# Miniprotein binders against Protein EXORDIUM-like 6 (EXL6): the designs that were tried, part 19

Target 1, 305 residues: Protein EXORDIUM-like 6 (EXL6), of Arabidopsis thaliana (Mouse-ear cress) (q9m8t8)
Amino acid sequence: REPPSQIPNGTLDLSLLWYGQFTPTQKERVHDFIESLNFDAKEGLDPKVSAWWKVVESYQERFEVKDIYRQKKSNRTVAPRIKVKVVRSYVDEKMKYGKELTMGNGEKLVETAIGNMSKVVPVVLLSAQVRAHGVGFCDGTCQHNALAKIKGQKEPRRYIMVSNPEVECPGECAWPFHTADKGPRGMTYQPASGEVGADALVIQLATGLADLATNPDLTKSLFKSETTPYNDDVKKNHESSSMYIVDPATKCTRVFGSGAFPGFTGRIRVDPITGGAFNSHGINHLKFLIPSIWDPKTKSCWTPM
Key: E = the ipSAE of ESMFold2; O = the ipSAE of OpenDDE; V2 = 0.75 times the mean of E and O plus 0.25 times the DockQ between their complexes.

## First folded at step 12 (miniprotein)

Design n2 (from t36 with Q57E E58L M60F D81T E83R; at its last look DockQ between E and O 0.03; V2 from the best seeds 0.00; counts 0 for: pae O 2.3 > 1.5, placed apart)
Fold by ESMFold2, look of step 12:
Structure n2 (fold): chain B 305 residues (1-305), chain A 98 residues (1-98)
Amino acid sequence: as target 1 above (305 residues)
Amino acid sequence: DKITVTVRVTDEGRTKTFKFTVDSPEEMRRIMERIREIIEEMNPREVEITIHTSDPELAFMFALIMAEMFRRMGFTRIYITIRITNGKLTVEVEGERD
């Protein structure tokens, strides 16, 4: 079987588990953001959420994808695409383990989100009243990328856990929609959705997805299929090349536009309809504020504007 | 150390510039009202408002008030940019309408 002339599109199938009670706006906002990642309509307004996602996809130009398809020697370097879909959405409004999650109960939720699906990334979303212990939430972040060892499985599974910070720590994880707790209090804006929690969830989820999809541990899962023609011997000793870093969205925390500095998001737009702050457009002309991503080529945070 | 405000209004490729120097934050309300009057009188498609100040809370307040003014006046593309150099902030608030 000969190498393909181009690298096939990868897939990132998400299984969402909504733990606790969420508003319809919070659920819709997250789903609309995810759908916007692959929305490349010709007539769309700029900047696009999908242009932001292409920066994430560009991390896959490194050697792992080429090794899978034996294109390491090729001069034709085109960043592969990653199609993102929600393949399951499960809601636990009753909060089986209560409002205070241990690490172990959190990992049980991850197992539930996985179910019997062999190729899925579980995303556990915690409502505003839920506290997850041992994860480091409200201490610099409200998203968590980690590995869970799943009973009966040989390899651990990568997952994302995201907390709605609007009650516990809005000044840590919902800036710029709330005054910052530390450092310069900063400039604050209205959320384009009308709900602090909804737009803060998007920021946290966007950070987690970008950090996850750029992690070399995921490259094989994203692009390998039963029909992969040539290379199944992917080295386990993965590390970023000198041009690439780990967790590139987390590295750009609180940067949302060009020229950001402590207290200012960077260049930003104001929605004429809602008065909300945004830096990107998604489906249905929706407007989102999404974080920046470290770009190793420029050695700076790539910003939508 | 003085606050300086520059208003650039553009229509049909022609730009007119208005400049103000303000010695105190209290005078800023008068300048914001003057900016509103200029935009109402000239009805431009593009406006850029620039403030130089060393006071970050004034800079942030000005940016938000000018953005809201643009929104109320029917501007559909509204941008905020702030730069800081040596403790001095340059705030640029841009409004465009078609």
Scores: ipSAE 0.765, ipTM 0.914, lowest interface PAE 0.8, mean pLDDT 84
Fold by OpenDDE base, look of step 12:
Structure n2 (fold): chain B 305 residues (1-305), chain A 98 residues (1-98)
Amino acid sequence: as target 1 above (305 residues)
Amino acid sequence: DKITVTVRVTDEGRTKTFKFTVDSPEEMRRIMERIREIIEEMNPREVEITIHTSDPELAFMFALIMAEMFRRMGFTRIYITIRITNGKLTVEVEGERD
């Protein structure tokens, strides 16, 4: 098969599992954020969530261009777009596996999120009621982009799991909306949504999504189909290049704007009305605070502002 | 613009000086961590940190953060000095403890 002249657009179909009780604001905030990813409005204020997502999309170009070049030494192609949609939303308010999650239960949650859908990306959201230490949260992170082995499937499935840290470890994962438990106290800000848990959750989700979407394995998940123009015989050696890093959003943890350093978010904006901190605009003029993304070319964190 | 941070630690009349230079504010993370390590390792009674930068916001925020760090580390006397000499801004943070 000849390599394509351009990289096709991909889609991330998200299946959401809401594990525990979430506020309407939390749910709305997550949905609004997701919808903001592909909201390419010509009009509006900058910076935009969609611009941030374009940076994420650019990683696909890097991987695919290299692969295409390996196959045919073809010219540089345009970066693909990644359309993100919620295709399923399941709520488990009763928390059938309990509030204290184990690794095993975590896997079951992923399975639940997948259901019978073969092409979805499961996103497991854990409420503030959940104790997620058992799945590795509140130990430096409150989000995972990982692979899970699913019963009946040969290949592991990539999933995102995020936790609302507002109760369990706000000092670790809710900064800058909560005082940090480690390092400089720094300046704290109000969440743009008015709820610490909501905005903190979005930060975790954004991090997870960015890390997932920039993962080389995503190419396989998004583009591997009967219509894929790529030659399967080409060895994908993405790990050997300094241009390919894993978890670029995680690498830029706690960086929200230019000039950031421990205790300081970097350049961000504060809504004069709500007092909420933000660095990007989404749908319907909603304001978000989203994480930065590592740029391997500049060896620095790309920031919205 | 280069950012220069000088750390002077004094204990029992002995003074050590560390100088750090970074090319970007983002690299300040490394410096700040190193400063913490130095202070923790040496356990000095006196620490003086000086930052030279063309970015006033950075300088001031850095100073405040360092002051807070000093507080958390048990320094009881903390001073922030701002100097403008020949149009150049220098911010110093000093911590003392018994």
Scores: ipSAE 0.079, ipTM 0.628, lowest interface PAE 2.3, mean pLDDT 86
ESMFold2 (binder alone), look of step 12: mean pLDDT 79; pTM 0.766

Design n3 (from t36 with P56L Q57D R77L D81Q E83K; at its last look DockQ between E and O 0.07; V2 from the best seeds 0.00; counts 0 for: pae E 4.7 > 1.5, placed apart)
Fold by OpenDDE base, look of step 12:
Structure n3 (fold): chain B 305 residues (1-305), chain A 98 residues (1-98)
Amino acid sequence: as target 1 above (305 residues)
Amino acid sequence: DKITVTVRVTDEGRTKTFKFTVDSPEEMRRIMERIREIIEEMNPREVEITIHTSDLDEAMMFALIMAEMFRRMGFTLIYIQIKITNGKLTVEVEGERD
């Protein structure tokens, strides 16, 4: 039994569906990013992707741990860790449901990503060749953290859907690697991976993951066990908390560093060799540009830099 | 617009700072050479160059050149940082070596 003063660590098992054709760089970049989330190497350069993920994890302390401690009269709480793993990867290069997605087809993709696994988070990645306007993309966002009703399941399932925007709407979703369609022209940078689509996709994925992992519903999925210290009654009240915020990464869209304003990413670094922009380090010293996260305590966007 | 270059070198807790003003391309080249000389003479473990300018392209070009120079001089950690403070663009090149 875990100590009552600690929320048990959770595991976020991802089931990936690659819909369409992806480049090796895109696939590798996504995998590398995911692996970087829990890569807590003492050695390495700061800022780290893992530090960014720790901020995401801290939301559990704010919402869940606080309530648990109130119930148990504990003075010390430790935020749980969220281990992220890819447990399934499915590739549909033929695009069974076509190039132009509808809402209905989008749901089918989610179902496909889930398969027969009851405790996975489906992540649907749409390639550049996919037209995703029909599922709500290219209208201010290229990622969804949402609930889908799945046939045969009583409760809706949370999913992440992200799109590579490099072809369909780079001006909306590929900034700062592409000129923005709206607002100041601002500064543009090279992607650290060398591929706009890959880095843009990671930004979308990072946003989706952060928004999903900070959602109170995650507690139900990740920590629901016989030994869970959570009281169901307390869970229902999380939404009423003054500290609760929905989609903290989305709220900080286009903020990548301190001092950000329309047309400027904020403080970032550039790789002297590749010219790629980044604000964090992942596995094997890989460099990433990841989004900021809203901090409800400070009422500002927390930035890696 | 004048470009201001600040060079900070640190070794064993000793820090020296040099400030340059650049008003021409020729002067920029001179400053680059001067920076090289400073580094060679002081043999610092850490070097930081700060460029203040309104021209990102110029700043980045300079930064990349300096980064390459640092690399050639044996620095193992190099990055370029970009920020805007009070409406002014600042590019920083930082290198570290053993």
Scores: ipSAE 0.346, ipTM 0.727, lowest interface PAE 1.0, mean pLDDT 86
Fold by ESMFold2, look of step 12:
Structure n3 (fold): chain B 305 residues (1-305), chain A 98 residues (1-98)
Amino acid sequence: as target 1 above (305 residues)
Amino acid sequence: DKITVTVRVTDEGRTKTFKFTVDSPEEMRRIMERIREIIEEMNPREVEITIHTSDLDEAMMFALIMAEMFRRMGFTLIYIQIKITNGKLTVEVEGERD
């Protein structure tokens, strides 16, 4: 079999489930952020959301992935692209399982987001009305990149779940748009969208997407093409995958710019017109505050600014 | 034991320097008020506050309060840098606005 000359491009088809009531701004910000990931217009202001996403994509150039594809080690090798697309959107404004979500009912929402689709990543978004402690949120995080056992399927399915934290635990998951619950009083900023919940959802979703897209188990399934990755030796070294840092965006929680420390976001900008804080630019001149990503090469958080 | 604070305000390449010594943490509020007055009176585009101390926690708290003050005063780019040189702790808080 002829080995590929580069890692093939992949797709990440998202199926969104909106659980509870969301404002139009919250829905628009999430969709605009997702569209911004693959928007590579050469004009426009830097740093770009798409440049941040290219850092996520660059994890596919890691030695472990190149070894799987038997790629030549060359400076001319280009990181594969991951096209992110919303292929379905489900809305449950009446909250079928109520405001007090359990782990079990959370998994049922994942099943709903999957539907009959065999190759999607379900994304469950919980509105501010949902008390998300039952799914493990508001205990250090308000997003999960996790596996769920789905009835009728042999293999577990990877999913993302995020929560709008602005009611239940804003001091834990909405900083810097809200004073932090623990640690120094800290710097606070205004959300670029004008809504704490909208921009907090973007932070949580960006974290979950980055952690998912850098996961080597997903990497093998994400890149499907007519060119099958060459792999005919069962003795291949699995130790290379054991060096992969788990959840590299989560590892950089509360780091938004260079020089961050507890209570300080790092170097970010404020829009003088809106007063909103941001570190990246997306479609339609929109501004976003997005998380940093742990870079194992530099052993530090890669920051947009 | 003593905290020294240097404030540099810059506009159009012209820099003025103000120096303060803080004998106790209680005096820090007075110094912060004085710094606010300097920035209001001079309306600079750039401010750099340098703090020399041996107490990291106090210096970081002061730096965070100053950074929040910069944000409220319309500085759009704020940076805090922490350096340890020859056992001395230096914390720099920088603010830039249009």
Scores: ipSAE 0.232, ipTM 0.703, lowest interface PAE 4.7, mean pLDDT 80
ESMFold2 (binder alone), look of step 12: mean pLDDT 77; pTM 0.739

Design n4 (from t36 with E58L R77Y Y79D D81E E83T; at its last look DockQ between E and O 0.27; V2 from the best seeds 0.00; counts 0 for: pae E 5.1 > 1.5)
Fold by OpenDDE base, look of step 12:
Structure n4 (fold): chain B 305 residues (1-305), chain A 98 residues (1-98)
Amino acid sequence: as target 1 above (305 residues)
Amino acid sequence: DKITVTVRVTDEGRTKTFKFTVDSPEEMRRIMERIREIIEEMNPREVEITIHTSDPQLAMMFALIMAEMFRRMGFTYIDIEITITNGKLTVEVEGERD
């Protein structure tokens, strides 16, 4: 079979588990952000969340293009699109495993998020009430893009776990909407949503999603179909690419705009009405603050602004 | 520390620039009124205000006030950007109208 002229588009089907109590604003903000990823409206203000996601998508090209070119010798390939959809949303307000999470309980949450769906990406969102230090949060990060061994499955499953840091560790994970615990005192901003927890949560989610979507393992999962035009053997060597870096969003933590340095977000916009800080536009003219992404070509953090 | 306010007004391809330097936050009100007068007199389609200061609170407050002024004056596009230039906070407020 002739190799496709284009890298096939992938779909990330997200299964959300809301663990704990979330405000309507928090839930809406997360959903709005996710919907903004693939919202390519011709009309709208720049920068766009979708443009940010295109940068994420471009990582797939970096991994696959070499292999495709090897197969087709001369044809330019188009970077694949990654469509992100929420296919399941489960709410556990009672917090079945309690407020204090252990690693073991964390894994169970991932299992719960997966359920019986074999092709979903589980996203576990932890509310502000949850103490997430037991799963490794509030130690420099409040999000995980990781692999979990799931009972009954041979292959580990990639998951995203994020925490609302507004109560447990706002100084670590809610910057720039909260004063940072470490580093120089810089300017703090108001969240665009009006809720620190909501916007902080989105930053964590965005980081996790970007890191997950740029992971070479995702290529295997996204394009693994019965009709996959790619030879499975070629996919195994993607990690050897000098252009690949792990967790590009995490690498650019606390960089939100050009000129960023410790204590300063970089160039940022402020909503003239609400005073909220943002660097991108999503659906319905919603304003978001999203993290930067490492660009291995330029060896710098790509910023929306 | 001196606060520098630069006002750039553009209409039909013609640009005028006004630069103000103040020594204290108290003088900012005077500058705001002067900016209003300039805009009213020139009736420009585009206005850009740049504030260079070491006081982030002052800068933000000023930006929001100017944004509100733009809104009241009928500007339909209003943008506030914050950066650091030469070690000082720089706030830019832009207004555009048809």
Scores: ipSAE 0.577, ipTM 0.874, lowest interface PAE 0.6, mean pLDDT 87
Fold by ESMFold2, look of step 12:
Structure n4 (fold): chain B 305 residues (1-305), chain A 98 residues (1-98)
Amino acid sequence: as target 1 above (305 residues)
Amino acid sequence: DKITVTVRVTDEGRTKTFKFTVDSPEEMRRIMERIREIIEEMNPREVEITIHTSDPQLAMMFALIMAEMFRRMGFTYIDIEITITNGKLTVEVEGERD
């Protein structure tokens, strides 16, 4: 007798490279955010960071061509879970490749984050000391979710690169914790961690993780299909088909809550201890401000609040 | 233009509403002081302050001032929402404690 089709769970293994000097708060904040993605216990306050991550996980259902808003033609009745684990953390405080990045040095950072690990997602975190304009940061881009060619490897590798924007481009990449450089300046809030760089890194990392984890190419490798294969042609039709959304967290840039408009983040809450703005809770009752994710059902940004 | 302020205070499920119209910027300071006095006198567990204005800068400043007032007064739930309808702003700042 044939079993019912089940959607397998997957694990997203991260290899972190800390390039340059970071404060203990910055490292702790990023770690706590990543751990909070997996925190699905009944305890703790809502809205949860893990509830936000479940929206990311649900994107597997949204590429079903018969009913993007219902699962009647999909073998998936619930979205598969994606556990996020840090399997390596490497620190390069001396900045082996210098403070000014080029495309070539950027590739070397990705290679360093990969090491000898297969099936890992390299995450390069750039300290405030690093100038990353040469690899495209601070000109409309505050994080990379991209492919890199790795020497000796048949296929290019997906990677995430984020920068602490506190020095180089705070007005572009640390809003709402710094006055905006472009567009409406709007409201400026305190970061719940007490450090602009720490909370800005979380926003950029969250954006990159969400954009990566919603990418059909990656999710196919995470979720082995037992019946209906994931459509490999989705990546070839990435630009021409409305069956999937490219970079759904980046699509919601500067939206953090319901009712957002230029200069206003949308609905937010104020941390009574720090005065900082937040929209979600993680482990240990920590408070985070995390980005929105485009929801094709509502044709709007899904927000924690 | 003129500004309309509505204050709703709730305790034990009972809600009392106060309404103000501000015809000049000078009166805004007086209204904010009146709001503080109402909250101190009634000691409510829930407060909702709604302001209607056409001035986006004033709306944002009002929201931040009220949120900080709630924080200083011991409110532990503090929420800011702004909506736009026909080019006019409605700002809602909510506070709960206890």
Scores: ipSAE 0.215, ipTM 0.683, lowest interface PAE 5.1, mean pLDDT 79
ESMFold2 (binder alone), look of step 12: mean pLDDT 79; pTM 0.772

Design n5 (from t36 with Q57E E58I R77W Y79E D81H E83T; at its last look DockQ between E and O 0.02; V2 from the best seeds 0.00; counts 0 for: pae O 10.0 > 1.5, placed apart)
Fold by ESMFold2, look of step 12:
Structure n5 (fold): chain B 305 residues (1-305), chain A 98 residues (1-98)
Amino acid sequence: as target 1 above (305 residues)
Amino acid sequence: DKITVTVRVTDEGRTKTFKFTVDSPEEMRRIMERIREIIEEMNPREVEITIHTSDPEIAMMFALIMAEMFRRMGFTWIEIHITITNGKLTVEVEGERD
């Protein structure tokens, strides 16, 4: 048996909606990043994007403690591997709901990404043409990992929405590939893909995927209270009440390597071919810059480098 | 303010160290050129360049210029690590090649 916070089928099925116009590089970069999550071949250079994803998967092992606390010497569930698959990719270049994101049309975009598929995670990618500030984008982040109420369904649906920040707020969400708007001016690097928007999308998507994959599937109230997920007077486990973490990749915003401080990424590599900054290797010898992940046991950001 | 630069070049376990003190931006250009000359003359497989400065603009400029120099010289591993201690920045730029 899997814990309640496990992904039930061992596969994270993504339904992508590309809302607006994207360059081929932007689309390829996102797809290549997603494929890189599953790339665990022994060949290739380290650190790997898949090693980063294994840190995300390890959060499921940390939730095993709930089963252990319920019954001494119980059969432990081993953290499952999470295979990430794109099962649909739909493009709406015409932007049916317009260029200004609201709460209402945001939910329509999520419904569109779901389509008739009841067992997917919708991922809405907003092109640079879309203005999303009014619903919380460009306020420290350009990704949302949230719940949407879907007409005709009893349970709300978890979704990821990311924005290409290249036009609306590059200094907020495309750092280090653009000078920061807030805080220290900071170190600026070139994107490994050659396009600011493409590599910024990867940062935002990586953040949203990590935050989504570490959320329990049930009991939204536990995340808001940060109390033990098994809050039963008979089976309460007080020692595990601080084990849950909300949004561990968001907690490490602007940390890309060891030693990071405001305005500086931490340890970083420079691609000898393109001059672009990266901290991980993916499929096809591609290089990515991906965020760090908060580790509640060490109370620090786990960094790719 | 006063800036210190350390260049460590290594080949097959043998390390040589060069140290410079820089009092002006004009001297920084000369030191960067001297660093290039050292690497060209000695043809090392590993180079570590360390600079201490309180000026973040100098730290950023130096890191990027040295990384680009390594690219042009055929270094295949290029790493930048900038840290801060007591308001003083330490910039480490490392290059490795075969």
Scores: ipSAE 0.754, ipTM 0.909, lowest interface PAE 0.9, mean pLDDT 81
Fold by OpenDDE base, look of step 12:
Structure n5 (fold): chain B 305 residues (1-305), chain A 98 residues (1-98)
Amino acid sequence: as target 1 above (305 residues)
Amino acid sequence: DKITVTVRVTDEGRTKTFKFTVDSPEEMRRIMERIREIIEEMNPREVEITIHTSDPEIAMMFALIMAEMFRRMGFTWIEIHITITNGKLTVEVEGERD
């Protein structure tokens, strides 16, 4: 069978596990952000969250699409879109494994988030009540994407884990909505949502999603079909590519706009009504502050503004 | 304006010098992290970091960040030297520990 001339669009089906107590604002903010990723409204203000996500999608063109098209001798490469949907949402307000998480418990949370679904991306959100030091948070980061070995599955599953840092380590992970623990005091901004925890959580989630979606391993999960000419041998070569970088959003941590430097976010906007800082627009004219993404071509952080 | 960062580490009479050119804010961040790594790996008793720039804000911020880093790393003597020559600012941050 001739390989398809076009790479099909992929879908990230997210399974959310809310571990602990979250405010309505926090939950809404996360959902609104996720919905904003694929919200391609012709009408609206720029920059857009969806434009940011298009940059994330472009990584597929650089690594996977190029190889596919090289095989097909096609001169036109179209980057596939990545549709993101929440397919499951589970809330554990009682925190079955306690407030202090261990690595072992963290894995169990991932398992819980996956459940019986074989193709979902588990996203574990930890509330402000959770002490997440045990899973590696509050040591320079409050999010990570990683692989977890799941019982009964041959291949490890990629997951995202994020923490609300507002209580445990706001100085590390809630900047610029909180004074940073390190570096110059600089200016602090108000969160667009009105809640530091909500906006900080979105930054972490955005970082995690971007890092996950740009990972070459995702190609296997998103685009692997019986009809896709993915040669497993080609994937190994991508890791050796000089253009491949791991975790492009993490690489651009604390960069939110052009001209950023240590202690300064870069160019951002402030809502004159709420005083909230933002650099992008989502659904329903919602304003978000989202992280920058490393561009391997320019060797710089791509910023919304 | 090009920003140049020089890192000199000395331990037991051995001195190693690293030179960095900063072309972007991202590079600055990278350099700062690299400096941290160098110090952590080499565990030197003496460190001298010099930044050359025309932007006083950048220079000062850099210096303060480095000084704080030294403090956290257990350096007991920390000094910042500022020199202005021909419109260029040179900031040196020195740290020493037993």
Scores: ipSAE 0.006, ipTM 0.223, lowest interface PAE 10.0, mean pLDDT 84
ESMFold2 (binder alone), look of step 12: mean pLDDT 80; pTM 0.780

